# VHH binders against q9w197, part 17

Target 1, 300 residues: q9w197
Amino acid sequence: RLRLQDIPALTQDHCRMRDPAEVERIINEFVIGGPERMQIVSDFDYTITKQRTEDGGAVPSSFGIFNACQSLPENFKAETDKLYHKYRPIEIDPHMPIAEKVQYMIEWWTKSGELTSGFPFDQSEIDQIASKYTHALRDRTHEFFADLQRLGIPTLVFSAGLGNSVVSVLRQANVLHPNVKVVSNFLQFRDGLLDGFQQPMIHTFNKNETVLNETSEYYDLVHTRDHIIVMGDSIGDADMASGVPASSHIMKIGFLFDHVEANMKKYMDTFDIVLVDDQTMDVPRTLLSLIEKQHKLNLE
Short names: E, the ipSAE of ESMFold2; O, the ipSAE of ESMFold2 at other seeds; V2, 0.75 times the mean of E and O plus 0.25 times the DockQ between their complexes.

## First folded at step 4 (VHH)

Design x5 (framework vhh_8ghr_2; at its last look DockQ between E and O 0.01; V2 from the best seeds 0.00; counts 0 for: pae O 14.7 > 2, placed apart)
Fold by ESMFold2-Fast, scan of step 4:
Structure x5 (fold): chain B 300 residues (1-300), chain A 123 residues (1-123)
Amino acid sequence: as target 1 above (300 residues)
Amino acid sequence: EVQLVESGGGLVQPGGSLRLSCAASGFTISSSYYIGWVRRAPGKGEELVARIYSSGGSTSYADSVKGRFTISADISKNTAYLQMNSLRVEDTAVYYCARGYPSHWYSTGFDYWGQGTLVTVSS
């Protein structure tokens, strides 16, 4: 039986837990179950990518990479910025019911799709821009994905961003191994012209297991894997593995960077582990290390 | 440039057969992509009727066409086919060939679509 005091990475000041006893319990279940029962579900923007660079520079979102492409119409960024300024305050409004917010998210994505239609576009431009941001992945992300590949742990990158950018960054960083799958919003082309995004649209409030239920390939891959690490940087990311059986063991890891004091209570209520301004994969890697160590002992 | 070009559509009587072809250029069908056939009748939504992942050999069909339609791929010709047998009036639609997510993505959609080919089943 492992104790939290035996795990230095989890005793650091920036590692916060509402219920340390529950975290300890989940870790021991993971260790006992081994890698065969594990799966990872992770956000991309500001979770796999850093929330800040070491010099304090901004990291573009997956849509930010797309918006920098030269093939886009001259006014494209200005029009998408208008939509952002209209809908973002609604998205983060703490008083509006979620069902009402969902209607505005659908409206936002519909209008974004209309702006992202009716012109030719060269997808290689996304690769050119994304190549500049492979260094913006959290420290030791390469090692983290290598650990997952070695252990045979299915890893789902589940993003409400732009999947074309997500795939481009992961591929160029050499971390898009066969065990890694991406579910996100992808561009669609019809009759040689950009035709918005593939359906269904993924937004903050539908980023959960229910949107994946009809994908037989996803179900076949993960239905026997009831030990889950969920990683995200926003409150909505915590629900990416919702709808699993009550017997499942889920470790929810939240990366908190912005407005720490104001957001701490909500993040601590939502995530099992809250990592404050931690631009590394060290805590997720530590959990994998503990699982791997016990697995090797069991094979002897 | 990625392009999908459908052919083989036309007018056929109920109970007849047609074979649709989808010629791919700018990528290889034997690579990590899915090829799907999606149909749309005027005023109706889109229906995925068949999908093939030629690299892995897997196929799937909508219940409405299962046992009547067969999807296949000819790697040497870089062409996918939809063999349609026992055609019904309700099979009347524009049939689109579409390229789906690479094998490293969960397949939930298509990124490139052809122009479509009309199939009319009428006496």
Scores: ipSAE 0.294, ipTM 0.685, lowest interface PAE 3.0, mean pLDDT 86
Fold by ESMFold2, look of step 5:
Structure x5 (fold): chain B 300 residues (1-300), chain A 123 residues (1-123)
Amino acid sequence: as target 1 above (300 residues)
Amino acid sequence: EVQLVESGGGLVQPGGSLRLSCAASGFTISSSYYIGWVRRAPGKGEELVARIYSSGGSTSYADSVKGRFTISADISKNTAYLQMNSLRVEDTAVYYCARGYPSHWYSTGFDYWGQGTLVTVSS
C-alpha cells in the first residue's frame, strides 16, 4: 500500500489537496488496477502547453496560432475581436445561468463559423506558426507521452480550442503517438475553401457531452478503462470524463496559475490535486511511474 | 486542381453487387489524407458509409453497411473503391467520394467532393 508521505512529488508545498486520504486511496486503486484500466483525459491550452515561457512571454492558444496566419482575410481579426468582446463577458459571467450561457455560446460559434468561411486556407500555415511553440509544452511532456505510449494508455486531448493547431503542435513535438486522440473544433473545408467548423461544436459548457459516444472509434478503445486521470487548467475541465459510463476512480489534476489566492478555494473544491505555478508534467508522470513499478513487480 | 471522379453506379437488383471507383487527381492518395464514401438518399442527410486512411490501410464503416461493403485503395492507380455486396433497397442513394485530413476523428470533415454516382437498388 502506498502512502502519500513516501511520494516526494506529492509532498511539495505547491501540490495542494483538499482530501489527501482520498488522493492516496485513488492512487492505490490505480496501482492495483494497473495500466490496462487507465485512460487520460487532458485539456490542451495551458494544460499541455505552458502558461508562460521561461522569458515570461505568452504562449498562444490554439486559436491564437490560427489567428496569426497570413491567409486570413484583412478584416478577419477585427471581426473575431468583435465577437470575442461580445461573448467573452457572457462566458465568464458568474451570475448568468448556464442554460442561458449555452445559447450565447451557440451564437458565438455559429457566427465564428460564418466568419471562417469562403476563403482559401491551408493547414501548412498553421504548421509553420505552430512549429515555434513545440518547445513551449510543459517540462517533461515528451517523457509523459512516451510513458503513456509504452504503457499502452489511451490518451484523449479534449480541447474547446482549434484542433488543427492542437494536432500540429503535438505532431511537431513528436508526442502525437498512436494512443493519442484529439477531440476538438476542427476547420471544415469544401472545395479548398474554409467552410466553418466541423460539428458538433465544443465549447466551455459542453466539453463532457461529446467526448465519448458508443459509435466512436475511441469509445471502443476506452469503454472498459475505468481508472481516469483528468488534467485541466480551468474549473470546467474537471468534468471532462463525466460521459464515461464505466468510470470507478477519477483523479482530477488542476493547474492553477492565474489569480492564485482568489481561485484557490474553488480549485481545491473541484480538483483532487491542485498544482500551483507548476509548469511541468512531474505529478502526472509520478502517478504513471508508481503504476508501472508495481505492475512490473506483480509480473516477477 | 484537386478532383475526385466517381464511377460504377447504376441499377441493380436487391442482393446484387456493385463496385464504385473514385479516381483522384491533383493529389496523391497517401498518408496525408483520408478517402471516404458518403451517401445521400432523397430527403435525407449525409451518411458516412466507409473511410480509409491510405497509410496503414485503416478502415471504418457505418453500422448499416458493415460486413456488406468494403473500402479499399490502389495507390498505383490513385483510386479508391467501394465494393458493395448484398445490396438492399435502402442502399439507394447518390454516392460521393471525398477527401479528408487526418487531423479530425469525428464527423464528416471532408474538403473535396466528387460529383456523385447514383446507385439504385430495385427489382
Scores: ipSAE 0.000, ipTM 0.168, lowest interface PAE 12.0, mean pLDDT 83
Fold by ESMFold2 at other seeds, look of step 5:
Structure x5 (fold): chain B 300 residues (1-300), chain A 123 residues (1-123)
Amino acid sequence: as target 1 above (300 residues)
Amino acid sequence: EVQLVESGGGLVQPGGSLRLSCAASGFTISSSYYIGWVRRAPGKGEELVARIYSSGGSTSYADSVKGRFTISADISKNTAYLQMNSLRVEDTAVYYCARGYPSHWYSTGFDYWGQGTLVTVSS
């Protein structure tokens, strides 16, 4: 059996665990099951993209890419700024119950859809802006996605952001392989004009089985894969795989960069592995390598 | 109206220390913004020196200042600080305080800037 002390990526100071023995147990279950029982569920914004670059440069969110497009009406940016200032503090409030937050997230999404209606827009503008950020993905993301494709591991990019941006970045970075599916909010068009977002609405707190049921073809692909790695940068991401069988083994990896001291306890209580200021895919990649190589050795 | 006012610049000998202040008005530093210090040396471009999320969050530093500079914020005074120790001649620059706005809905970057404060390191 593998021991954490023999896995260098997991012994670094920035790699935190509330229960190292449980992490070790889950890793060994993954090794026993091998790649054929694995699936990946990951957020996009600040989970696949970096939370910070080495030079301190900004990384836009998927909606930030959209908001940089020149065809947007002059008033659009001011109105979306008003919505952000009203709802973002609620979204990140450490004390408000999630059930209460959901009501505000529905308001935010609804009003955003109304603002994103009634004017011409072309996907090529998103593609142009997104092309500038294909190098803002976590270090070794290309290798990570290549390994997932080679191992045949279904990979869900589950995003409450703007799917048009997510797909554009992943495609232009050459990581949108056939095993990768994007579930997110997509622009809707009517007669060449924007008409809000396609249903159903996805927000931080409903990223779960309910929205995935509309993807029954994906469910058929993954329903026998009960070994799951979940990756996210916010508390709401931890529940992305909550609809799986009770016998499933789930490893939750949280990328913590924002308000580290204030968030440490909550992240430690929520995620199995908390990576503090880690802008790489090194821990997920290490897990894949162990699963492949040690599973093979166990068969010999 | 959002404003950022820098203070604390001046002439300092090599090896000395200065503390820069950035007093904010028109918004509360404890919101979801971050504050950065950017410097422009004579004949050089802009360099992001340090950045902090205003509510006591994560910090980052340029390699040229790590271990010598410390960024902090005092929410009760609506003010951010840059403590600069072990100053060198190459730290001579105009230092600007700036507000950043990371968002799922907006581009990242700085949207409001102060007027700058001159730091001169020389004997």
Scores: ipSAE 0.000, ipTM 0.170, lowest interface PAE 14.7, mean pLDDT 84
ESMFold2 (binder alone), look of step 5: mean pLDDT 80; pTM 0.814

Design x6 (framework vhh_8ghr_2)
Fold by ESMFold2-Fast, scan of step 4:
Order: C-alpha cells, then structure tokens, then sequence
Structure x6 (fold): chain B 300 residues (1-300), chain A 123 residues (1-123)
C-alpha cells in the first residue's frame, strides 16, 4: 500500500489537497488496476502549455496562434477582441447560473464562426507560428507523452480552443503519438474559403464525455478504462470525464496560477490535486511511474 | 476542389465479396491524412469500419469487420480501396469514404466526404 508521505512530489508546498486521504485511496486504486484501466483527459491551453515562461515571454493560446496569422482580414483581431471583452466576464461570472452562461457561450462561438468565414487562409501560417512555441510546453511534457505511449494509455486532448493550432504544436513537439487524440474546434473550408468551424462547437461548459458518447471510436477506446486522470487549468475542465460509471476512479489535477488566494477555495473544492504555479508535468508523471513500477512487479 | 468519389457498391449474396473504390481529386493521398470508410445502416448509427493512415501504411478496423475487410491505397491512382469478404446481411449499409487527420477522433477529424455507395447483402 502506498502512502502520500512517501511520495516526494505530492508532499511539496505547492501541491495542495482538500482531502489527502481520498487522493491516497485513488492512487492505490490506480496502482492496483494497472495501465490497462487508465486513460488521460487533458485540456491544452495553459495545461499542456505553460501558464508563464521563465524568460517573461507570453504563451499564446491556441486561438492566439491563429490570431497572429497574416492571412486574416485587417479588422479580424479587433472584432475578436470585442467578442472577448463582451463574453469573457460572463464566462467567469461566479453568480450567473451555468445554464445561462451556456447560452452566451453559444452566442460567442456563433459570432466567432461568422468572423472566421468568407476569406482564403493558408494553414501553413499556423505551423510557422506554432513552431516558436513547442518549447512553451510544461517542463517534461515530452517525457510525459513518452510514458503514456510506452504504457499504452489513451490520451484525449479535449480543448475549447482551436484544434488546428493544438495539433500543430503537438506534432512539431514530437508528442502527437498514435495514442493521442485531439477533440477541439477545427477550421472548416468550402471552395477554398474559410467557412467557420466544424460542428459541434466546443466551449468551456460542454467539455464532457456525454457529448462524445455519440462517437463509436471514442466509446471503443474508453469503455474498458474506468481509471482516469483529468488535467486542466480552469474549473470547467474538471467535468471533462463526466458521464463515466459511478464506480470509476478519477484523479482531477488542476493547475492554478492567477489570483491564487481568491481562487484557492473553488479549485480545492473542484480538483483532487491543485498545483500552484507548477510549470511541470512532474505530478502526473509521478502517478504514471507508481502505476508502471507496480505493473512491472506484477508481470514478474 | 477536393472530391472523394465512391464506386463498387451493389447487391451481393451472404458470404460474397465486393471491393469499394474511393477516387480522390484535389489532393494527394499521403501520410498527412487518413482515408476512412464510414457506413450508415438503415435504423442504425454511423460506424467507422476501416482507415488507412498513409498510402500502404498503418491501418485500423472496427471489431465487427476485422479479419473480413481490408483497406488499401494506390498512390499512383490516388485511390483507396475497401476489400469486403465474407459479407453478412448486417453489412448492408451506405458506405462513405472520408478524409481525416490521424490525430483526431474520426467524427471531429473528417473534413471531406464522398456521396456514399449502397451495399446490399441479401439472397
């Protein structure tokens, strides 16, 4: 039986847990179940990418990479900034019911799709910009994805951002292995022109597995894998694995960087492990290491 | 203009064989994309039955068709094929070929679709 006190990565001050006994219980279930019962569900923006760089450079979101492309109309950034300033305060409003916020998210994405239509676009510009940010991935992300590939653990990158940018960054970083799948918003083209985004639109409040239950490939990958690590940087990311059986064991890891004191209570209530200003994959990798060590012993 | 055109469908008896063809134009079949075959049967949902991740490269199959269907591609003809053997009544469906990104779950990763070709397995 593993104890938290014997796992150095989990005893650091920046690793916060509301219920350490529950975290210890889930880890032991993962270790007993082995890699064959595991799956990962992770956000991309500011979860796989860093929330800050040590050198003070900005890390763009997946949409930020797109917005930097030169083939976009002159007023495109100004119009998307107007939408951001209107809808972002609604998205993060702590008092508005989620059902009402969802209606505003649909409105935001519909208007964003309208802006992202009617002009030609060279997707190679996304590759050029993304190539500058492969080193903005959290420290030891390459090792993390290598661990997942070696262990055969399906990894879903589930992003409300722009999937074209997500795929570009992951591919150029050499971490887009066959076990990694991206579900996100992808550009749509018709007759050589941008035509908004492919359906369905993914936003902060509909990132959950019940939407994905319509796909036979998703079901086939996950129906035997009831041990789940969920990773995210926002409260909405915690629900990415909703809809799995009640007997499932889910470890929710939240990366908290901004407004730590104001957000700590909500993050502690939402995630099993809250990592404060931790720009590494060390905690997720530690969980995989414990699973792998026991699995190798059992095969002997 | 990107197009995928299916052919080779028809009526076949149980235990028979058919080969579907998917002729691509406006792009080259390569490792940058996969070509997949998706079927829709009367009264049933969509099912991804097979895909090829590059010309003559890595392939995958649904459990329902594994060992009976074989997907392949001919780069010189820019055409993908689905060889269907030991056909069953439950294989009756409209078969679509589609282009997708290897990194995506199939429904979110497919950007161009053919018109579909009907396969009927009946006596």
Amino acid sequence: as target 1 above (300 residues)
Amino acid sequence: EVQLVESGGGLVQPGGSLRLSCAASGFTISSSYYIGWVRRAPGKGEELVARIYSSGGSTSYADSVKGRFTISADISKNTAYLQMNSLRVEDTAVYYCARGYPSHYWRSGMDYWGQGTLVTVSS
Scores: ipSAE 0.000, ipTM 0.264, lowest interface PAE 12.6, mean pLDDT 84

Design x7 (framework vhh_8ghr_2; at its last look DockQ between E and O 0.01; V2 from the best seeds 0.00; counts 0 for: pae E 16.1 > 2, unsure alone 64.6 < 65, placed apart)
Fold by ESMFold2 at other seeds, look of step 5:
Structure x7 (fold): chain B 300 residues (1-300), chain A 123 residues (1-123)
Amino acid sequence: as target 1 above (300 residues)
Amino acid sequence: EVQLVESGGGLVQPGGSLRLSCAASGFTISSSYYIGWVRRAPGKGEELVARIYSSGGSTSYADSVKGRFTISADISKNTAYLQMNSLRVEDTAVYYCARGYPSWYLTRGFDYWGQGTLVTVSS
């Protein structure tokens, strides 16, 4: 039986836990259950990509990659920025009821779709821009995805961003293996022109079973794999594995970088492990390593 | 035109203190921007040492300076500061003030930089 004190990656000062005994219990359940019971659900923006780099260099969001494309109409960036400044404060408002926020998120998506319509666009431009940022993935991301593939662990990248960018970055970084699936907002094309985004819209308040219950890929992940690692950088990411049986064991890992003092309580209440300014995959990789080690011993 | 002008650099002994200032013009620090300090030591790359959201006052620091450096802003003077205490020889660098803009279409880096101010820590 593993103890947290014997796992160096989990005893570091920047690795915070509300309930270390519960984390220890879940780790031991994962190790006993083995890789065949595991699944990963992860956000992309600032979860697989870094929240900061050592030199302060740019780390674009998945929509940021799209907005850097040269073929976009005049004033496209300015118009999408106006929408952002109107709706982002609503999205993060601590007092507005969620049901009301959802109505504004639908409005935001609809207007963004109208701006993203009626002009030709080529995916290759996203690929060109994305190629410049494959180096901005968290340290040891390549190793992490290689481990997941070797262990046969289904990995869902669940993003409220732009899926065309997410897929492009993952593919060019050589981490988009057959066990990796992307659920996100994708560009819609009609008659050779952009026609907004494919339905349904994915936003902060429906990154959960509501969207996932409507995809056959999610059913295959859920029905046999009840040991789940969830990774995200925002409070809304914690619900990405909602809808699994109550008997499931879920480890929620939150990456906290901005407004650490203001956000610490909310993150600690929401995530099982809070990693403060950790720009690596070392903690999730450590969990996989523990599972793999016991799996090999069981084969003996 | 956005401008950032650093001041307050100089020579200081190890263990000493120094306060850097960053006077902003062409935008108001009370708006929704990051303000940060990035340093470049001789022959080294850039290191982000501190960042503050221009409104709200939330801060973050590099591990190498935590507990010794404090970033702050005075909105009424449109000026950001870096208080550097317990200075060490390895803190010797050119220090740049920089601005960034948090937006879903912009990167999380910095889009405007000052000219830099030299800080030298030596006996």
Scores: ipSAE 0.000, ipTM 0.216, lowest interface PAE 13.4, mean pLDDT 84
Fold by ESMFold2, look of step 5:
Structure x7 (fold): chain B 300 residues (1-300), chain A 123 residues (1-123)
Amino acid sequence: as target 1 above (300 residues)
Amino acid sequence: EVQLVESGGGLVQPGGSLRLSCAASGFTISSSYYIGWVRRAPGKGEELVARIYSSGGSTSYADSVKGRFTISADISKNTAYLQMNSLRVEDTAVYYCARGYPSWYLTRGFDYWGQGTLVTVSS
């Protein structure tokens, strides 16, 4: 029964939709189902963190936080840069088949794990660097996560970055509530030394069911929740929940910041809602408010 | 038409072994699909036992069978296999082969199922 024209946050100029009627339909399905059928799946880097700060400063990625740690070997940054130069062009190649890309992504993360092995590392250094960026979360992220916890909505932060950094930022920002699960690449240690990452390795093309464990505590939490909000800042994020039943309703929110005109068509074809240079959680928060308040009114 | 045909089921004693086969036709096993084995015991729901993503050799198993069952695929024969060792009475079930594209919920993401093959483990 809700109409998009009556939802001010969704009528803003920077809020773009390829199919407004479909967005309206999904919102109304979310309202009918209420908070108990909802789950959130979100990327971290440049999705929960800002793509730009108001003063124009840079926000590091989760690996960027790790790479800023001074206790890393002297040539660590240079070696990680070599891997990036080799594999990043493959990752973003528009013409290479995904199956072929997957083999290179496995190679990339295997070599990254080898590079991140065989030396001591004090994890508290990650916390020290991360503390500088708790202010770099999207505006009203605190309120968004508080509402998710209050409503009991399971929230998956699904990241191909470094989970140690992700957890550190979320914890220090006081948004890592019990309903939040972080699935990412985490450091592991053997005999007091770094030993790469805990398995399975997560990369751009397996941020989906292939790395989620159905027998995990998270599956038990979400297997009945078929109303899904997906949030991301890159095309690869749109499919984080693509394998749910055909009866599921998925709202895909994309944050577009870089090369807006060049990327607009691809983002519009991929996401249900495209937010241009939006450094806030206002649209996701509006959806939560509608789901809670209108569902409650419908039950009266 | 896409088809999956299971074979290799039967009666075995506890501690024994069986090898199930899943012959695929109407498509070629590739990196775009995964093959899973799902079982249904009497009076129980479906359980995803094992799955394989043919590219890269990635596999996963239910905790109940980890270390005892092995899933594999032979792309040249367009066939997937489930090697079941150290069988227990609780492994008694109808075993189904299924095809899917990576999805959030494996049993809901399978679009084609075989007819099933009965495995009975008893003394």
Scores: ipSAE 0.000, ipTM 0.108, lowest interface PAE 16.1, mean pLDDT 84
Fold by ESMFold2-Fast, scan of step 4:
Structure x7 (fold): chain B 300 residues (1-300), chain A 123 residues (1-123)
Amino acid sequence: as target 1 above (300 residues)
Amino acid sequence: EVQLVESGGGLVQPGGSLRLSCAASGFTISSSYYIGWVRRAPGKGEELVARIYSSGGSTSYADSVKGRFTISADISKNTAYLQMNSLRVEDTAVYYCARGYPSWYLTRGFDYWGQGTLVTVSS
C-alpha cells in the first residue's frame, strides 16, 4: 500500500537501493504486522556511533576508548597495533576461504586476551573517556531509542567490539532502556587482575552463531517477532539475523562512509538500503513511524 | 574497586558440611547482578555450581549438587553464601565466587572473580 515515492526519507540521493521494489514490499509487510512483530538488531561501532563528527574528526571505536585508558601497561597500544596490522589484512582478504579466516580470528583474539591479562585495571577510566563521546552518537539516536522503548520493540546491540565501552556510552547517553540488550566482548577480572575477555569471543565471522549458541533465552523473547531491522556499517553485520524462519521479513540497512565508489556495489548487493554519509537515525526512525502510524490506521 | 573475597574453605570429612562466604565490595549485590559459585578440580574444567540473582532471589544449581548445596545472599551484609551439605570426595575443588553481568546483558558470563578458596573432602 505504501509507495517508496511517497516516503521523502527514502527518495534522497544518499539513500541507495539495488532493488527498490523489494524494499517497498518489506515496508508494507512491516506495516501490516505492526510494532508487536518487530525487533531491531544493530551493530554499535560506526552504526550507533557516527563515522565522522560534525567537524570532520574521527570517532574512536569501542576498543579505541579502551586503548586510551591510562591504567593500561606501557606499549599496550603498540602491541595491539602489531596484531591489527598482522590480522586485519587476513580478515578482509577477498580470496581466502571464510573457514581459514576463522582460524586466524581465533589466533588474533587469543593473542589479544594474552595482552589484556595479568595487570590491574580501573574500569572507571572507560566511563571517563566514554563520557567525551556521547555526542558522537548519530543524530537523533536518543529519539530513535525513545521510539523503540515507547513501542516496546526489543533492541539487540550486537558488537564485535568491547562491550564495557558500548554499555558505558549507551548508559551515559541515557539510551540503555530495559528493552535494550547488549551482546559483545566483555573484560574479565580474576583476583584483582585483568584476565582477558569472557569466552567465547565475538568476531566478524561468528556474530550470528554466538547469539544462537548462548542466547536461546533471547530467541524465546523474540520468536514471535519475525519482522527485523538490521543495522550495520560493515558487510559482516548483514548476517546478524540469519537463521530466522523463511517467512520472516528482514530489512538490512548499511551505513557507508569510507571508499564509497569502491565499496558501493558490494554494499548494494548485501544491504537492502545503503545510506551514504548519513550521520543520522532518520531512515530507521522513518520506518518505525510508518509501522506505528499506518498499522494503527489499518486496525481502526 | 570491585572485589569478591571468599572464605570458609578447608578440610572436611565425607558427609560433613561447610559454608562458603563471598564478601562483595565496590558494588551492591542487590543491583541486578548474578552471583555464582564456580569450582575447578585438578584435571577437570570449570563447573558452575550455583547461581543467584540477588535482587530476585532466583537460584539455579548443577545437577551434581542439587539437594545438597544451597546458595543465598544477605543484602544487608553485601555477602553471598554457599551452604554445602553431605559433602563427597568428588566435591574437592577450588571454589570461586564470581559476579555475573547486569540483567540488561544477555550473556551469562562473569566479569569479576574472587581469589578462590580450597575445599578438600577426605578422611
Scores: ipSAE 0.241, ipTM 0.662, lowest interface PAE 3.3, mean pLDDT 86
ESMFold2 (binder alone), look of step 5: mean pLDDT 80; pTM 0.813

Design x8 (framework vhh_8ghr_2)
Fold by ESMFold2-Fast, scan of step 4:
Structure x8 (fold): chain B 300 residues (1-300), chain A 123 residues (1-123)
Amino acid sequence: as target 1 above (300 residues)
Amino acid sequence: EVQLVESGGGLVQPGGSLRLSCAASGFTISSSYYIGWVRRAPGKGEELVARIYSSGGSTSYADSVKGRFTISADISKNTAYLQMNSLRVEDTAVYYCARGFPSHYYKDYFDYWGQGTLVTVSS
């Protein structure tokens, strides 16, 4: 049986847990179950990418990469900024019921799709801009994805951002291995012109609806995998695996950087492990290492 | 300006071979886009049979054609090829060359299509 005190990465000051005994229990279940029962579900923006660079510089979101494309119409950025300033306060409003927020998210996406239509766009420009941000992945992300590929663990990158940018960054960083699947919003084209986004729309309040779609190719890979590591940087990310069986063991890892003191209690209530200003994949990699070590012993 | 032009379709006997070509113009075949071959048989839906990313050389195939079909790309000619061996009557379809990119995990998306080329496998 593993004890938390024997896992140095989990005893650091920046690694916070509301219930250490529950974390220890889940780790032992993962270790007993082995790699074949594992799957990963991860957000992209500020989870796979850093919340800040080492120099303290800003990291663009997946939509930020798209908005930096110079071939977009001059008014496009101004109009999308207007939508952001209108709908972002609604999205984060602590008093508005979720059902009302969903209606505004649908309205935001509909208007964004209308703006993202009727002009030609060269997707290679996304690649050019994304190439500048492969260094903005969390430290040891390449090693983390290599570990997942070696262990045969399906990895779902689930983003309410722009999948074209997500795929571009992952591909150019050489981490988009065959076990990695991206579920996100993708650009749609018709007759050589942008035509909004492919359906279904993915927003902050519905990220869980497509995770275990029984008609998807991905469901066939993961329906036997009831041990899950969920990774995110926002409270909503904790629910990305909510549709799984009751027998599942889920480890929820939250990356907290902004307004640490104000957000700490809410993050600790939501995630099993809260990583404060940790721009590395070291804790997720440690969990995989423990699983792999026991798996190798069992093969002897 | 962006065009995909297929050639090589025709009539072939069961067990025979055929090579389809897809000449791309107006863009360079690269890692940003894959070239896919999508077929539509009478009375059936569309099936993505093969795709290739040119810079990585990575390929994938539908289970129905694995071991029989080979996709390749000649970067200097900006052309993708589908080598079809051990053809079956069930391979009879209109074959489209298309520029594809990643989409939602259960759906591929294509922004440019060739006109299609008919492949008929019969006696």
Scores: ipSAE 0.000, ipTM 0.221, lowest interface PAE 13.0, mean pLDDT 83

